VH-VL binders against Cytochrome c-type protein SHP (shp). Designs and how they scored, part 28

Target 1, 112 residues: Cytochrome c-type protein SHP (shp), of Cereibacter sphaeroides (p81238)
Amino acid sequence: GDTSPAQLIAGYEAAAGAPADAERGRALFLSTQTGGKPDTPSCTTCHGADVTRAGQTRTGKEIAPLAPSATPDRFTDSARVEKWLGRNCNSVIGRDCTPGEKADLLAWLAAQ
Key: E = the ipSAE of ESMFold2; O = the ipSAE of OpenDDE; V2 = 0.75 times the mean of E and O plus 0.25 times the DockQ between their complexes.

## First folded at step 14 (VH-VL; framework fv_rolinsatamab)

Design m1 (from j6 with light chain T53N; at its last look DockQ between E and O 0.83; V2 from the best seeds 0.77)
Fold by OpenDDE, look of step 14:
Structure m1 (fold): chain C 112 residues (1-112), chain A 120 residues (1-120), chain B 107 residues (1-107)
Amino acid sequence: as target 1 above (112 residues)
Amino acid sequence: EVQLVQSGAEVKKPGSSVKVSCKASGYTFTSYYMHWVRQAPGQGLEWIGEINPKSGRTYYNQKFKDRATLTVDKSTSTAYMELSSLRSEDTAVYYCARGAYSSSWYFDYWGQGTLVTVSS
Amino acid sequence: DIQMTQSPSSVSASVGDRVTITCKASQGISSYVAWYQQKPGKSPKLLIYDASNLQSGVPSRFSDSGSGTDFTLTISSLQPEDFATYFCQQYYRYPLTFGGGTKVEIK
């Protein structure tokens, strides 16, 4: 890929104007939201709480583990990550994630 | 019911320090960021900084980085804001404010405010 | 820092009036804007977040619009309890910043 988790995080931190907080990312990932689609109230809805394990879409399609430790090529394509965050943030939160939210999410995920 | 109850008004001399407390109740204290915002008399709002009560992670407005210190006491669900080297321009009402979500940076609940007056 | 330029600084209006308040961001901030109401001697109260979501308990006469740099808070029909100062806030980038406020006064 064209990037790495660390590079992506650094970029989002720069855009956010603050360092990432993995704990905040964890909280967001595990949270139940009401602003997005009713059938996707949480990131865990599809990915599970343990991101080192495979997830499943609402249609039953298997998703490779989200954690880079389990799926090494995760977060190595900047464009793909942006598309993924765009889609999933809107599905769960009901809007695009802020640079800070993106930084936080990736910081936590990269640590898994 | 979420409540943020702050300590009482303070009168301070220039050069001194002030420490304002904010006791949280009605929610899981460690699950939400606590922010501090001040408002000078008749003026707008100015963000001071934030703290993650769970981890103790802080981040400050650069303007206050060298003078403001945010802390929490998890055992009492209390957040603290200390501001040192006070000057007259620091005269303001200081608010603690809860982040609406642990990952959100708008404020759904506010303390009642603490007036800090700095005068010689 | 992202500056939020709020206008007008004050507006005189009567009950039943339509009131419009504007905030202009110094750069694009998508929809990461919140609006607050503050009455004298009281803390700010969240009205709207994410530039579209009405906070629970807030009357439907409050609404906002905008994306990018220009945002507008609208009170469709001003009520007696709406006389207050209103603030916008961006949370796209640190440091978090507020508009200068708009005082809605009785005419």
Scores: ipSAE 0.854, ipTM 0.942, lowest interface PAE 0.5, mean pLDDT 96
Fold by ESMFold2, look of step 14:
Structure m1 (fold): chain C 112 residues (1-112), chain A 120 residues (1-120), chain B 107 residues (1-107)
Amino acid sequence: as target 1 above (112 residues)
Amino acid sequence: EVQLVQSGAEVKKPGSSVKVSCKASGYTFTSYYMHWVRQAPGQGLEWIGEINPKSGRTYYNQKFKDRATLTVDKSTSTAYMELSSLRSEDTAVYYCARGAYSSSWYFDYWGQGTLVTVSS
Amino acid sequence: DIQMTQSPSSVSASVGDRVTITCKASQGISSYVAWYQQKPGKSPKLLIYDASNLQSGVPSRFSDSGSGTDFTLTISSLQPEDFATYFCQQYYRYPLTFGGGTKVEIK
């Protein structure tokens, strides 16, 4: 699409005012949260801990792997990425992610 | 129980350096960011910088970028802040503060503080 | 840098009073504000994060409100242990910055 993983990460880094930390993004992805929906306590609830494998929704619908190594067009459409972040941050954490959280998550996911 | 225990008060001369330690216990040291914040007498709080203890990644308030150095020793669960080229305006209480579990940008536990006095 | 302007710088109040402290950001920061309490000679303690979430062990008389640029910490019924200095902190963007503090004193 309209962007690349590198461009998206750079944009979120600029908004946050600092370079991303991919390891912090990994930690956030794997974390258990209580602020969101009860049936999605973690990003791993639907996506699993291995992002190179397919996940599923709470109703069983398959979700293509998040990792670009398995799904090459990941993180190339800015509107789609913002929608994914909005859904997942709100479902898991119960709020929109900060620019720094977005930068960290993308930095980790894009390297998978 | 989370504890952050800092090294004792220091009296320094202008132009010298100080290195403050912060020994962490009661949690997995490498799973939480460590921050440093200072408070001059009777003043507010000023963020110095942060370090990811797992990777060693640092980021500094630009005010301190050329004088502050943050490090960790993972084997002893200890964070360090070194401030060089000290001036009288650096007289302050220096705190280590742990980033919160789900978000590293606010601080859920603080050390007891280390008074650094810079005087002739 | 995002400047956090706290007011008032001090307030005199009695036990049982409702106390309101305000914090204004120099630009929009959504709801990414935390609040801290600091007693004399002690380190700060986290009270509220993400604008509305009480830290474990913080009494329910503490609350906050606001989004965008204007934020308020409220103590609904002041207790003797609440006499302290209070700070806001934004965490929307680096560098992380604090308000100048509000000292709550016995009237």
Scores: ipSAE 0.646, ipTM 0.888, lowest interface PAE 1.6, mean pLDDT 90
ESMFold2 (binder alone), look of step 14: mean pLDDT 91; pTM 0.939

Design m2 (from j6 with light chain T53R; at its last look DockQ between E and O 0.79; V2 from the best seeds 0.77)
Fold by OpenDDE, look of step 14:
Structure m2 (fold): chain C 112 residues (1-112), chain A 120 residues (1-120), chain B 107 residues (1-107)
Amino acid sequence: as target 1 above (112 residues)
Amino acid sequence: EVQLVQSGAEVKKPGSSVKVSCKASGYTFTSYYMHWVRQAPGQGLEWIGEINPKSGRTYYNQKFKDRATLTVDKSTSTAYMELSSLRSEDTAVYYCARGAYSSSWYFDYWGQGTLVTVSS
Amino acid sequence: DIQMTQSPSSVSASVGDRVTITCKASQGISSYVAWYQQKPGKSPKLLIYDASRLQSGVPSRFSDSGSGTDFTLTISSLQPEDFATYFCQQYYRYPLTFGGGTKVEIK
């Protein structure tokens, strides 16, 4: 890939103007939202609460674990990560994630 | 019902410090960021900083980084904002405000405000 | 820092009037804008967030539009309880910043 989790986080932190908070990212990941699609109220809906394990889409397709510790090539493609965050943030939250939210999410995920 | 109840008005001399408290109730204290915002008389709102009550992680407006200290007491669900080296320009109503979500930076609940007057 | 330039600073209006308040961000902030209402001696009250979402309990006469740099709060038909000061706030980037406020006064 063209990047790394650390590089992505740094970029999002720079855009946000503040350091990432992994705990805030965790909270967001585990939260139940009402602003997105009814069938995707949480990141955990598809990925599960344990991101070191495989998830599943609403259609039943398996998703590789989000944690880089389990899926080493996670968050190594900038464009792919942006696309993923764009899709999933809109599905769950109902809008794009802020740079800060992206930083927080990745900070937590990268630590898993 | 979510409530944020702040300590009473303060009158301080220049150069001194003030510590304002904000007691939270009606929700899980450690699940939401607490922010502090001030408003000088007849003026707009100015963000001071935030704290994650669970981890104690803070981040400040650069303007206040050297003078403001945010803390929490999880056992009492109370947030504190201390501002040192007070000057007349610090005269304002200080608000604690809850982030709408742990990862969101708009404020759905506010304390009633604490007037801090700095005067010689 | 992102500056939020709010206009007008004050507006005189009558009950039933349509009131429009604008905020212009110094840079693109997508839709990460919140609006607050503040009455004298009281704390700000959240009205709208994400530039479109009405906070629970807020009357439908309040609405927001805009993206990027230009945002507008609209009160479709001003009610007596709406006379207050309104503030915009961006949360796209730290530090969080507010507009200067718009006081809606009775004509």
Scores: ipSAE 0.884, ipTM 0.949, lowest interface PAE 0.4, mean pLDDT 96
Fold by ESMFold2, look of step 14:
Structure m2 (fold): chain C 112 residues (1-112), chain A 120 residues (1-120), chain B 107 residues (1-107)
Amino acid sequence: as target 1 above (112 residues)
Amino acid sequence: EVQLVQSGAEVKKPGSSVKVSCKASGYTFTSYYMHWVRQAPGQGLEWIGEINPKSGRTYYNQKFKDRATLTVDKSTSTAYMELSSLRSEDTAVYYCARGAYSSSWYFDYWGQGTLVTVSS
Amino acid sequence: DIQMTQSPSSVSASVGDRVTITCKASQGISSYVAWYQQKPGKSPKLLIYDASRLQSGVPSRFSDSGSGTDFTLTISSLQPEDFATYFCQQYYRYPLTFGGGTKVEIK
């Protein structure tokens, strides 16, 4: 695509005003939240805790692994990344993610 | 029962430093960001910086970057803020504040505050 | 830095009154605002966060609204325990910044 993981992370860091914390991104990904939809309390509901493995939708359909180590073209299409963030943040947290949350999540996921 | 207990009030001379402690209890210390915020007498709140107790990652308000140092001791569940080169305008109540579970950028529990008075 | 301009600085009100407090951000911050209450001699207490969610134990007479640059905290029917100073805080970007505060006083 139109971008790279490094470019996306740098853009979100600039918007946030600070370098990302990948560990905070991991913690957010694994967290159980109450603000979103009841059937998606965590990003791991659909993606699992091991992002090198395929996930599944709420209806059981396969989702390709999030980790670039397993799906090399991850985080190379800015429109797809924004769609994924929008869907997941709203379903799990009940709002759009802040620039800092986006930077943290991508910093962790891109290294997997 | 989440609790943040800070060290007692300090009186310091200009040019010296102060180190305020914040002992956490009632939760997993390394799972929540710790922030430091100050309030000058009769004034609003000013964010100093944050620390991830798990990794030790810090980020500071640039206003304080050259003078503030945030540390943690995981074994005692204690956070510390040190401010050096003190001036009279540093007279304030200093708070530790825990980042919320849902998002680390707003604060759900606060320490009782530590008054630091800087006078000649 | 994002400046949060809070108004009024002070409001005199009676028990039972509806009180509104505003914050304006110096740039768009979407909806990333939290609100705190601070009573004299005490530390701040979180009232409202994430999508206008009330912190546990906060009465339903507290609510907020707004997006972009303009935000409002409302106390629908003021109670004796609500006489305090209120602060907004943006969490859109670093550094985290607060409004100057609004003191709610007995009329």
Scores: ipSAE 0.742, ipTM 0.910, lowest interface PAE 1.2, mean pLDDT 92
ESMFold2 (binder alone), look of step 14: mean pLDDT 91; pTM 0.936
ESMFold2, look of step 15: ipSAE 0.661; ipTM 0.894
ESMFold2 (binder alone), look of step 15: mean pLDDT 91; pTM 0.939
OpenDDE, look of step 15: ipSAE 0.870; ipTM 0.947

Design m3 (from j6 with heavy chain K54R; at its last look DockQ between E and O 0.78; V2 from the best seeds 0.77)
Fold by ESMFold2, look of step 14:
Structure m3 (fold): chain C 112 residues (1-112), chain A 120 residues (1-120), chain B 107 residues (1-107)
Amino acid sequence: as target 1 above (112 residues)
Amino acid sequence: EVQLVQSGAEVKKPGSSVKVSCKASGYTFTSYYMHWVRQAPGQGLEWIGEINPRSGRTYYNQKFKDRATLTVDKSTSTAYMELSSLRSEDTAVYYCARGAYSSSWYFDYWGQGTLVTVSS
Amino acid sequence: DIQMTQSPSSVSASVGDRVTITCKASQGISSYVAWYQQKPGKSPKLLIYDASTLQSGVPSRFSDSGSGTDFTLTISSLQPEDFATYFCQQYYRYPLTFGGGTKVEIK
C-alpha cells in the first residue's frame, strides 16, 4: 500500500542523516547477535540466508520469502514494515533498530 | 587480542596535510566499520567519519568533508585518515576506533591515538 | 547536528560516593546513547551502549538510564579506578556526536 521500497528507504535515510549502506544491511541480516532472544540469534534463524526462499517460524510454520523478487508486495506497506522491523530487531538484537539500521536493511532486502 | 596500532606523532605546518595509519589485528578487518575521532587538547571528542573496509564506502562529518579522506588497505589490514589544509585548530589526538559488532555506530576498540601538532 | 550537553563538567568525590552524570540531547534520540570512560593519557573505553547494556568486563556499579532527551550515568559506589573523564555519545543520527565530558576527580 501506502508506500514503496524507495520511499521507505529515503525516509529512513533522511532520519539517519546519511545514505544507506546495503552491504552493512546484508551484514546485519546475516550476523549472529546475543542481545535478543536465545532462540533467534540471527535474522537468518527464521528467514534463512537466501531471502528469495521461504523461511520458517521457530515452530515450523512457513514464512513467505522476504525478497520482492519472490514476494512482489514486500515493503509497500509502512505499518507492516515497521511491525516486521520491530519484531525482528527486538527478537534478534534486543532493541529497536536505529534509522540507519532500518535504511541499511531495507536497501539490501529491497534489491533482492 | 583485538588491537589498533596507530602511526607516531606528527608535527605539521599550516596548509600541509597529514596521513595517520591504523593497523588492525586480532579480528577480521573487513567485517567491522572503522571510524576516526579526534580530541583537541583539553577538549571533548569529535567524530570525523567512517569507512566500510569491505566496500570502501565512506561518510564524513560535513565539517571535514572537504579536507578528510578515509581509505583502507585490505592486504595489510590498515586504515588511513588524511587531513589536508591543516590549521592550528586541527592540533589534536586522532584516534581510529572500531565500530562495535552489535552496531557500527559506537566504538568498542580504540587505537592508542596519534598526536598531530600544527604550528609554524 | 544533535548536540549532547553533558553536566557537570567536573565533580569532586570520595571513594564510596554515588556519582551521577547527566547528558541531554538537543532532540529526541530514543535510547541510542553510549558512554565512554577515558583516563589521562589513554584512549576512551566503551562502558555502556543502548543506554543500559554493560560492555563486557564493566563492573555492575555502572548503570545508565533515560530515554528521549535525558540520560544519566551512575556510579553507585565510586572506586579508585573510576577517577576519569566520562563522555556520552549519541548514535541516532549522523554526524555522531559526543557530550563535552565530565571529569570525576578525587576530593
Scores: ipSAE 0.690, ipTM 0.896, lowest interface PAE 1.3, mean pLDDT 91
Fold by OpenDDE, look of step 14:
Structure m3 (fold): chain C 112 residues (1-112), chain A 120 residues (1-120), chain B 107 residues (1-107)
Amino acid sequence: as target 1 above (112 residues)
Amino acid sequence: EVQLVQSGAEVKKPGSSVKVSCKASGYTFTSYYMHWVRQAPGQGLEWIGEINPRSGRTYYNQKFKDRATLTVDKSTSTAYMELSSLRSEDTAVYYCARGAYSSSWYFDYWGQGTLVTVSS
Amino acid sequence: DIQMTQSPSSVSASVGDRVTITCKASQGISSYVAWYQQKPGKSPKLLIYDASTLQSGVPSRFSDSGSGTDFTLTISSLQPEDFATYFCQQYYRYPLTFGGGTKVEIK
């Protein structure tokens, strides 16, 4: 890939104007949202609460674990990550994630 | 019902410090960021900083980084803002405000405000 | 820092009037804008966030529009209880910043 979790986080931190907070990212990841699609109220809906384990899409397709510790090539392609965040943030939250939210999410995920 | 109840008005001399409290109730204190915002008389709102009550992690507006200290007491669900080296320009109503989202971007609940007057 | 330039600073209006308040961000902030209402001696009250979501309990006569740098709060038909000061706030980037406020006064 063209990047790394650390590089992505640093970029999002720079854009956010603040350091990432993994705890805040965790909270967001585990939260139940009402602003997105009804069938995707949480990141955990598809990925599960344990991101070191495989998830599943609403259509039943298996998703590799989000945690880089379990899926080493996660978050190594910047364009792919942006696409993923774009899609999933809109599905769960109902809007694009802010740079800060992206930083927080990745900070937590990278620590898993 | 979510409530944020702040301490009473303060009158301080220049150079002194003030510590304002904000007691939270009606929700899980450690699940939401607490922010502090001030408003000088007849002026707009100015963000001071935020604190994660669970971890104690803080982040400040650079303007206040050297003078403001945010803390929490989880046992009493109380947030504190201390501002040192007070100046007349620090005269304002200080608000604690709960971050609405876990991501803590906008503020859905506010304390009633605490007037801090700095005068010689 | 992202500056939120709010206009007008004040507006005189009558009950039933359509009131429009504008905020201009110094840079693109997508739709990460919240609007607040503040009455004298009271704390700000959240009205709208994400530049489209009405906070629970807020009357439907309040709406907003905009993306990027230009944002607008609209009160379709001003009610007596709406006379207050309104603020915009961006949360795209730290530090979080507010507009200067718009006081909606009785004409």
Scores: ipSAE 0.848, ipTM 0.939, lowest interface PAE 0.5, mean pLDDT 96
ESMFold2 (binder alone), look of step 14: mean pLDDT 91; pTM 0.942

Design m4 (from j6 with light chain S30K; at its last fold request DockQ between E and O 0.92; V2 from the best seeds 0.82)
Fold by ESMFold2, fold request of step 21:
Structure m4 (fold): chain C 112 residues (1-112), chain A 120 residues (1-120), chain B 107 residues (1-107)
Amino acid sequence: as target 1 above (112 residues)
Amino acid sequence: EVQLVQSGAEVKKPGSSVKVSCKASGYTFTSYYMHWVRQAPGQGLEWIGEINPKSGRTYYNQKFKDRATLTVDKSTSTAYMELSSLRSEDTAVYYCARGAYSSSWYFDYWGQGTLVTVSS
Amino acid sequence: DIQMTQSPSSVSASVGDRVTITCKASQGIKSYVAWYQQKPGKSPKLLIYDASTLQSGVPSRFSDSGSGTDFTLTISSLQPEDFATYFCQQYYRYPLTFGGGTKVEIK
């Protein structure tokens, strides 16, 4: 698409005012949260802990792996990335993610 | 019970350095960011920087970048803040503060504070 | 840097009064504000984060509202133990910054 993983990460880092911490992104992805919907306490509820594997929606529909190693076109469409972030952050945390959270998550996911 | 216990008050001369310790207990030390914040007498709060205890990665308020050094000792669950080239305007209470689980950018537990006085 | 401007600097109020403290950001920060209470001689204590979520153990008389640039902390019925200084903090972007504080004094 219209962008690259590196370009998206750089944009979120600029918005946050600091370089991403990919390890913090991993920790956030794997974390259990209480602010969002009760049936999605973690990003891993739908995507699993192994992002090279397919996930599933709450209704059982397959979600292609998040990792670019398994789905090469990941993080090349800015609109799709924003949609994924919006869905996951609101469902899991109960709010939009901050620019720093977005930078961290992408820095980790894009390296998978 | 989460506790952050800081080292005692210090009196320093201009141009010297100070190193404040923050001993953490009651939680998994490497799972939470540690921050340092100071409060000058009669003034508000000022963020100094943060450290990821798992990796040792740091990020600083640009105001302090060349003078502040944040470190951790994972074996003792202790965070340290060193401030060099002290000036009289560095007189403040220095706090360690733990980043919250849900978001590492606000602070759910604070140390008791360490008064650092810089005077001739 | 995002400046957080807090108002008023101090307020004197009676037990039972409704107290309102405002915090204004120098640019839009969505809802990424936390509030702290600091009693004399003590370290700050987290009250509210994400501009609306009460920290565990915080009385329900504390609430906040706002988004964008304007945020308000409200104490619906002031109690004697609420004598303290209150700070807002933004976490939208680095560096993390705080308001100058509001001292609440009980008459």
Scores: ipSAE 0.695, ipTM 0.894, lowest interface PAE 1.3, mean pLDDT 91
Fold by OpenDDE, look of step 14:
Structure m4 (fold): chain C 112 residues (1-112), chain A 120 residues (1-120), chain B 107 residues (1-107)
Amino acid sequence: as target 1 above (112 residues)
Amino acid sequence: EVQLVQSGAEVKKPGSSVKVSCKASGYTFTSYYMHWVRQAPGQGLEWIGEINPKSGRTYYNQKFKDRATLTVDKSTSTAYMELSSLRSEDTAVYYCARGAYSSSWYFDYWGQGTLVTVSS
Amino acid sequence: DIQMTQSPSSVSASVGDRVTITCKASQGIKSYVAWYQQKPGKSPKLLIYDASTLQSGVPSRFSDSGSGTDFTLTISSLQPEDFATYFCQQYYRYPLTFGGGTKVEIK
């Protein structure tokens, strides 16, 4: 890929103007939201709470674990990550994630 | 019911320090960021900084990073804001404000405010 | 830092009037804007966030619009309890910043 988790996080931190908080990312990932699609109230809806394990889409398609420790090529393609965050943030939260939210999410995920 | 109850008004001399408290209740204290915002008389709002009560992680407005210290006491669900080297320009109402759950960067609940007056 | 330029600084209006307040961000911030109402001697109250979502309990006469750099808060029909100062706030980038405020006064 063209990037790494650390590089992506650094970029999002730069855009956010603040360092990432993995704990805040964890909280967001595990949270139940009401602003997005009714059938995707949480990131865990598809990915599960344990991101080292495989998830599943609402249509039943398996998703590789989000954690880089389990899926080494995760977060190594900047365009793919942006696309993924764009889609999933809108599905769960109902809007694009801020740079800070992206930083927080990736910081937590990268630590798993 | 979520409540943020702040300590009372303070009168301070220039060069001194002030420590304002904010007791939270009605929610899980460690699950939400606490922010501090001040408002000089007749002026707008100015963000001072934030703290993650669970981890103690802080981040400050650059303007205040050398003088402001945010802390929490998890056992009492109380957040503290200390501002040192006070000057007249620090005269303001200081608010604690809970960061909203979803993003934590807008504020859904506020303390009643604490007036800090700095004068010689 | 992102500056939020709010206008007007004050507006005189009557009950029933349509009131419009604008905030202009110094850079694109998508829709990451919140609006607050503050009455004298009171703390700010959250009205709208994400530039479209009304906070629970906020009357429907409050609405906002905009994305990118230009944002507008609208009170469709001003009520007596709406006379107050209103602030916008961006949360796209740290440090979090507020507009200068708009005081809605009785004409």
Scores: ipSAE 0.879, ipTM 0.949, lowest interface PAE 0.4, mean pLDDT 96
ESMFold2, look of step 14: ipSAE 0.617; ipTM 0.883
ESMFold2 (binder alone), look of step 14: mean pLDDT 92; pTM 0.943
ESMFold2, fold request of step 21: ipSAE 0.676, 0.683; ipTM 0.892, 0.890
ESMFold2 (binder alone), fold request of step 21: mean pLDDT 91, 91, 92; pTM 0.940, 0.938, 0.943
OpenDDE, fold request of step 21: ipSAE 0.865, 0.862, 0.864; ipTM 0.945, 0.944, 0.945

